VH-VL binders against q0aze0. Designs and how they scored, part 248

Target 1, 268 residues: q0aze0
Amino acid sequence: MKIILVNNRFKENTEKKAQEIAGQLSALNVEVIIDNGLDEPYAGTVDFIMVLGGDGTMLRAARRYGQRAIPVLGVNMGTVGFLSNIEINELAEYLPLILREEYSLEARMMLEVAVFQQQSLLTRVFCLNELLLRSNSPRMLSFALEISGQKLEPYRGDGLIVSTTTGSTAYSLSAGGPIADPQLDAFIVTPVASHIINKRPLVVSPEREISLHLLEEREAIIGIDGQIKMDFGAENRVLIKRAPHPLLMVNLKAKPFFTSIDRSLQRQ

## First folded at step 11 (VH-VL)

Design Q35 (framework fv_bermekimab)
Fold by ESMFold2-Fast, scan of step 11:
Structure Q35 (fold): chain C 268 residues (1-268), chain A 124 residues (1-124), chain B 107 residues (1-107)
Amino acid sequence: as target 1 above (268 residues)
Amino acid sequence: QVQLVESGGGVVQPGRSLRLSCTASGFTFSSYGVHWVRQAPGKGLEWVAAISYEGDNKYYAESVKGRFTISRDNSKNILFLQMDSLRLEDTAVYYCAKDRIYYGSGSFYGMDVWGQGTLVTFSS
Amino acid sequence: DIQMTQSPSSVSASVGDRVTITCRASQGIKSWLAWYQQKPGKAPKLLIYAASSLQSGVPSRFSGSGSGSDFTLTISSLQPEDFATYYCQQDNYFPLTFGGGTKVEHK
């Protein structure tokens, strides 16, 4: 068994805990690769991915490894969030089940985001929560949104979010989008401060293709999962579709989503 | 330089066929949707047909449906219009035009580059 | 088919004049309208797309406005090179359709 242990390089307590856990796993004849975010993703074959941290660390792990169809377990390190399944103090209890591969998997859809500069592919990234297009100046944007070949009325405002159902509780929620059951596969398209027509969030089939481009030269950026930031201008185009593989999240214990979201909203 | 050059126009007899070509240079032809637009002598512009960048989606004006066929060869940077069952009403200068947006599928956003046109006219 | 009606069919103007051309769609086309300029013996040139977005390289004296069914092209101060025929064109519905054209000619 080979396990990737993902932690946050900027939190010293998580780095030390990762080393401790790696030592424990090695004593059980498990080969451990530590990914603290500094190097390229591990290129070899692995059997399991264990993420130590909060939702942000899980988002990075999903971007790096989510398309490999490998089980990914979120282990909470004291950060309130939605993407962990067990607490760090429960790891010893569940470790035998992990090593015997006695767990269920929950599939979470991901976005495939292709960003073009003129006709050339600038980057292709996969993400678990969302793509954000936003103005980077006091001036509002004017941009075209196309869904599966259908042109909507041009958007005029501060931006737009294209989210997975997993991302429904992240930036999309802050912008007025719906809370979605993560067992559903769908894109949620949420406008950010529309200035012309009061635009409503859209919930669309995950089989649809979404494209965005600016209709006027403006200073804009695109953001991916709140972690990647890129300049976006009138010569750029972004194409969004369902990623080829979902993230396979390990389910070792029941986590009641709707009661969890209620508690989180009351603590804001 | 970005340019489109039409060819294949000429004098034809009613009921005959004619094939127009449009050769693209100076841009990545395979990334853009392209159009045929015609203009009868002394008259206004009339959109005829369009094809998506990959060639999968084709669109026609009602006046030419079933008679004209649009196609493209991305390996040679050429757009074609096969015109069958030609009528006197088809007399026009035929322009080839590139859509403004790249990788558009099923939608178009204005035509930013045009050829100089090729004349199709009729004799007895 | 969406019918595009342009007014006027022709206008006589002098250099320095403000010229306005209108275009009406037979049904709503959102903001998906382009404006083209055509000089005698030449191919059309794109001026404006998405009703109000100025094409790169087009002088700022050209502007477009409108949405839904009613659209306007304005030339704020006519120059000698602006004497031409102008066409609107909707790209919201297939088939795509052009207006009948407006000829801007010397007074």
Scores: ipSAE 0.716, ipTM 0.879, lowest interface PAE 1.4, mean pLDDT 91

Design Q36 (framework fv_bermekimab)
Fold by ESMFold2-Fast, scan of step 11:
Structure Q36 (fold): chain C 268 residues (1-268), chain A 124 residues (1-124), chain B 107 residues (1-107)
Amino acid sequence: as target 1 above (268 residues)
Amino acid sequence: QVQLVESGGGVVQPGRSLRLSCTASGFTFSSYGVHWVRQAPGKGLEWVAAIWYEGSNKYYAESVKGRFTISRDNSKNILFLQMDSLRLEDTAVYYCAKDRIYYGSGSFYGMDVWGQGTLVTFSS
Amino acid sequence: DIQMTQSPSSVSASVGDRVTITCRASQGIKSWLAWYQQKPGKAPKLLIYAASSLQSGVPSRFSGSGSGSDFTLTISSLQPEDFATYYCQQDNYFPLTFGGGTKVEHK
């Protein structure tokens, strides 16, 4: 059995815990690879991924390893979130179940995002929550949204979010998007401060291709899962599709989505 | 630098065929949709046909459907219009034009680069 | 087919004048309308796309407005090089269709 431990090197307690856990796993004859996010993703075959941290660490792990179709377990390090399944102080209790493969898997769709500059591919990334296009100045954007070759009325405003159902509770929610059951596969398209009256969020089939480009030169950025930022101008184009593989999330402990959302909304 | 050049026009007899060519330079031809637009002497512009960047999606005006065939050779940066069963009403200057958007999926967003045109006329 | 009706068919104007050209679609085309300028013996030149977006290199005296079925091209202060024929063109439906043209002539 080979396991990747994903952690944040810049959190002292997380690095120390990762080393402690690696020692425990090695004592059980499990090979451990530590990924602190600074190096390229581990290229070899792996049986399991354990993410030590909050939702942000899980989003990074999903971008690096989510397309490999291997089980990913979120282990919370003290920050309450939606993407972890167990707490760090529960890990020793659940390790025997992990090693015996006594758990269920939940599939979560991901986005494939391709960003072009003129005709050249700049980058292709995968993400779990969303792509954000936003203005980087006080000026509003004017941009075209195309869904499977169909041109919608031009958008005018601060930007647009293209989200997975998992991402429905992240930035899309803050921008007025719907809360979606993560068991559904769909794109959620949420305008950011639209100047067009009655421009509503759209829920579209995950089989559709979505493209965006600016109609006027403006200072804009593309954001991926709130962690990657890229300049975006009139010479750029972005294409969004459903990723080939979903993220396979490990369920060791019941975490009912709707009850968790209900409690979170009452606290806010 | 960015340029389209039409060729193949001339005097033709009704019922005959003619093939127009449009050679592209100064841009990545294979990334853009391209159009044929014609203009009869002293008249306005009439859109004739368009082809998507990959060459699989083709669109035609009703007046030319079944008679004209648009095609492209991306390896040679050439757009073609095969005109069969020509009629006197097909007399016009034929322009090729590049669409603004690259990698468009069957949609077009304005024609930003045009050739100088090639004249098709009839002996009648 | 979507019919594009331009008015007027011609307008006589002087340098410095404000010129307004109207284009009407037979059904709704959203904002998917372009404006072109054509000088005698020359190919058309794109001025405006998506109803109101100014093409790079086109002078700011040109502006477009409208959505749905009614569209306007405005030249705020006519220059000598602006005497030409102007065409609207919809790209919301196939086949793509042009208006009949508006000739801007010297007074």
Scores: ipSAE 0.575, ipTM 0.818, lowest interface PAE 2.5, mean pLDDT 90

Design Q37 (framework fv_bermekimab)
Fold by ESMFold2-Fast, scan of step 11:
Structure Q37 (fold): chain C 268 residues (1-268), chain A 124 residues (1-124), chain B 107 residues (1-107)
Amino acid sequence: as target 1 above (268 residues)
Amino acid sequence: QVQLVESGGGVVQPGRSLRLSCTASGFTFSSYGVHWVRQAPGKGLEWVARISYEGSNKYYAESVKGRFTISRDNSKNILFLQMDSLRLEDTAVYYCAKDRIYYGSGSFYGMDVWGQGTLVTFSS
Amino acid sequence: DIQMTQSPSSVSASVGDRVTITCRASQGIKSWLAWYQQKPGKAPKLLIYAASSLQSGVPSRFSGSGSGSDFTLTISSLQPEDFATYYCQQDNYFPLTFGGGTKVEHK
């Protein structure tokens, strides 16, 4: 059995905890690869991914490994989040089940994001929550949104979010998007501070292809899962579609989504 | 230098066929949809046909449906218009023009590069 | 087919004049309209796309406005090189359709 331990070395001794867990797993004849975010993703075959940290660490793990169809377990390290399943102090209890592969999997859709500069592919990335297009200056953007080749009326405002259902509780929620059951597959398209009062969030089929480009030269950025940032100008175009593989999230204990959201909204 | 150059125009007799070509240079031809637009002597512009960047979608003006066929050869950077059953009202300068946007399946945001045109006319 | 009606069909103007050309679609085309300039014996040149977006290299004296069915092209201060015929073109529906053209002539 080979396991990747994903951690953030810069967050509250998670590196030390990852080393401790790696030692325990090695004693049980499990090969361990530690991914602390500094190196390229591990390229070899792996059987399981254990993410030690908060939602941000899970988003990074999903981007790096989500397309490999490998079980991914979120282990919370003290911050309440939506993407972890167990707490770190519960790991010892659940470790035997992990090693015997006695757990269920929940599939979560991902986005495939291709960014072009003119006709050349600049980058292709996968993400679990969303792509954000936003102005990087006080000026509002003017941009074109296409859904399956059909042009919508131009958008004018601070930006746009294209989100998965898992991302419905992240930036899309803050911008007025709906809360979606993460077991559903759909794109949620949410305007950011639209100049036109009637621009509403859209919920569209995950079979659709979505494209964005600027209609006027502005200082803008593309953000992916709040972790990747890149400049976006009038020569750029972004194409978004459903990723070929969902993220396979491990369920070891019941974590009811709707009651978790209900509690979170009361704290906001 | 981004260019489109039409060829194949000439004097033709009614009922005959003619094939126009448009050669592209200075850009990645296979990434753009392309159009044929014509203009009769002393008249305005009339859109004729469009083919998508990979050749899968074709659209025609009603006046030419069933008589004209648009096609492309991306390996040679050439756009074609096969004109069958030619009529006197097909007399025009024929321009080829490029979509402004790359990889537009049904969208092109204007036509930003045009050829110089090739004249199709008829002998009595 | 979407019918595009331009007004006026011609206008006589002097250098420095403000020129306004209008284009009306027979049904709603959102903002999917382009404006072209054509000089005698030459191919058309794209000036404006998406109703109001200025094409790279086109002078700032050209501007477009409108949405839905009514659109305008404005030349704020006409220059000698601007005497030409101008066409609107909708790109919301196939078949694509052009307006009849507006000729901007010397007084």
Scores: ipSAE 0.454, ipTM 0.783, lowest interface PAE 3.7, mean pLDDT 90

Design Q38 (framework fv_bermekimab)
Fold by ESMFold2-Fast, scan of step 11:
Structure Q38 (fold): chain C 268 residues (1-268), chain A 124 residues (1-124), chain B 107 residues (1-107)
Amino acid sequence: as target 1 above (268 residues)
Amino acid sequence: QVQLVESGGGVVQPGRSLRLSCTASGFTFSSYGVHWVRQAPGKGLEWVAYISYEGSNKYYAESVKGRFTISRDNSKNILFLQMDSLRLEDTAVYYCAKDRIYYGSGSFYGMDVWGQGTLVTFSS
Amino acid sequence: DIQMTQSPSSVSASVGDRVTITCRASQGIKSWLAWYQQKPGKAPKLLIYAASSLQSGVPSRFSGSGSGSDFTLTISSLQPEDFATYYCQQDNYFPLTFGGGTKVEHK
């Protein structure tokens, strides 16, 4: 059995804890690779991915490994989040179930984002939450949104978010998008400060292809899961579709999504 | 230099067939949808046909539907218009024109590059 | 088919004049309208796309406005090289359709 431990070396004690867990797994004849985010993703075959940290570390793990159809377990290390399943102090209790593959998997859709400049692919990224297009200056953007080749009325405003259902509680929520059950597959398209009064968030089939490009030269950026930032100009085009594989999230214990969201909204 | 060059026009008799070609250079032809637009002598522009960048979507003006066939060869950077059952009303300069946007399958934002045109006319 | 009605058919103007050309669609086409300039013996040149977006390299004296069914092309101060025929074109519905053209000629 081979396991990748994904951690954030910049968080207090996470590297030391990763080494400790790696030692425990090695004693059980499990091969361990530690990914602290500095090097390229591990290229070999892996049976399981254990993410040690908060939601940000899970988003990075999903980007690096989510398309490999490998079980991914979020282990919380003192931070509150939506993407972890167990706490670090529970790991010893659940480790026998992990090794015997006695758990269920929840499939979470991901986005495939391709950014082009003059037909040349600049980057292809997979993400769990969302793509954000936003203005990087005081001037509003004017841009075109296509859904499966159909042109909508031009958008004029500060930007747009294309989100998964998992991402419905992230940036899309802050921009006025709906809260979606993560068990559903759908794109959520949420305007950011639209100057056109009747622009509403859209919920569309995950089989649709979404494209974006600027109608006027402006200073804009593309953001992916809040972790990747790229300049976006009128020569650029973004193509967004459902990724070939969902992230396979490990469920070792029930995590009550709607109860968690309800509590979070009461704290607002 | 981005360029489209039409060829294949000439003097033809009614009822005959003619194939026009449009050769692309200076851009990635396979990434763009392309159009045929014609203009009769002294008249305005008339859109004729469209083919998407991948070749799967084709559209025609009602006046040519069933008689004209648009096709493309992305390996050779060539657009074609096969014109069957030609009529006197088909007399025009035929232009090919490129979508402004790339990777649009029937979606475009103006036609930003045009060829010089090729004349199709009829003998008595 | 969407009918595009362009007016006037011709306009006589002098250098420095403000020229306005209008285009009306027989039904709503959102903002999906382009404007082209054609000089005698030449292919058309794209001036404006998406009703109001200026094509790269086109002088700022050209501007477009409108949405839905009514559109306008304005040349704020006519230059000698602007004497030409202008066409609107809708790109919201197949088949695509052009206006009849407006010839801007010398007085």
Scores: ipSAE 0.614, ipTM 0.825, lowest interface PAE 2.1, mean pLDDT 90

Design Q39 (framework fv_bermekimab)
Fold by ESMFold2-Fast, scan of step 11:
Structure Q39 (fold): chain C 268 residues (1-268), chain A 124 residues (1-124), chain B 107 residues (1-107)
Amino acid sequence: as target 1 above (268 residues)
Amino acid sequence: QVQLVESGGGVVQPGRSLRLSCTASGFTFSSYGVHWVRQAPGKGLEWVAVISYEGSNKYYAESVKGRFTISRDNSKNILFLQMDSLRLEDTAVYYCAKDRIYYGSGSFYGMDVWGQGTLVTFSS
Amino acid sequence: DIQMTQSPSSVSASVGDRVTITCRASQGIKSWLAWYQQKPGKAPKLLIYAASSLQSGVPSRFSGSGSGSDFTLTISSLQPEDFATYYCQQDNYFPLTFGGGTKVEHK
């Protein structure tokens, strides 16, 4: 059994905990690869991915490994989130179940984002939550949105979010988007501070292809899962579609989505 | 630098065929949709046809459907318009024009680069 | 087909004048309208796309406005090189359609 242990290099105590857990797994004849974010993703075959940290660390793991159809377990190390399943102090209790593959999997759709500069592919990225297009200056953006080759009325405002259903509780929620059951596959298209008062979020089929480009020269950025930032200008184009594989999230204990979101909203 | 050059126009008789070509240079031809637009002498502009960057999507004006065929050869940077069953009302300067956007999936956003045109005219 | 109606068909103007050209679509085309300038014997030149976006290299005296069915091209202070024919063109529906043109000529 080979396990990738993903942690956040910016947290000193997570490095120590990762080393401790790696030692425990090695003692059980499990080969451990530690991914602290400094190097390229591990290229070899692995059986399981264990993510130590909060939602941010899970988003990085999903971007790096989510397309490999490998079980991914979120282990929370303090901050309560939506993407972890167990707490770090519960890991010893659940480790035998992990090693015996006694767990269920939840499939979570991902986005495939292709960003072009002129006519050349600049980058192709997979993500779990969302792509954000936003203004990087006080001036509003003017941009074109296509859904499966259909041109919508141009958007004018601070930006747009194209989200998965998993991302519905992240930035899309803050921008006024709906809360979506993450078991559904759909794109959620949410305007950011639109200057048109009736621009509503859209929920569209995950088989649709979405494209964006600027209609005016503006200072803008593309953000992916709140972690990758790229300049975006009138010469750029972004194409978004459903990723080939969903992220396979490990479910070791019941964490009902609607109970979790209900508690979160009550604390606002 | 960015340039489109039409060729193949000439004098034809009604009912005959003619093939127009448009050669592109100075940009990545294979990334853009390209249009044919015509203009009869002393008249306004009339859109004729468009082909998407891959060649997968083609659209035609009603007046030319079934008679004209748009095609492209991305390896040679050439756009074609095969014109069959020509009529007197097809008399015009034919322009090719590049769409503004690259990798459009069936949508088009204005035409930013135009050729100089090639004249198609008729004798008896 | 979407019919694009331009008015006026021609306008006589002097250098320094404000010139306004209108374009009306037979049904709603959102903001998907372009404006072109054409000089005799020359190919058209794109001025405005998406109703109000100025093409790179086009002087700021040109501006576009409107959405839905009614659109306007404005030249704020006409220059000698602006005497030409202007066309609107919708790209919301197939087939794409042009207006009949507006000739801006010397007074």
Scores: ipSAE 0.704, ipTM 0.872, lowest interface PAE 1.5, mean pLDDT 90

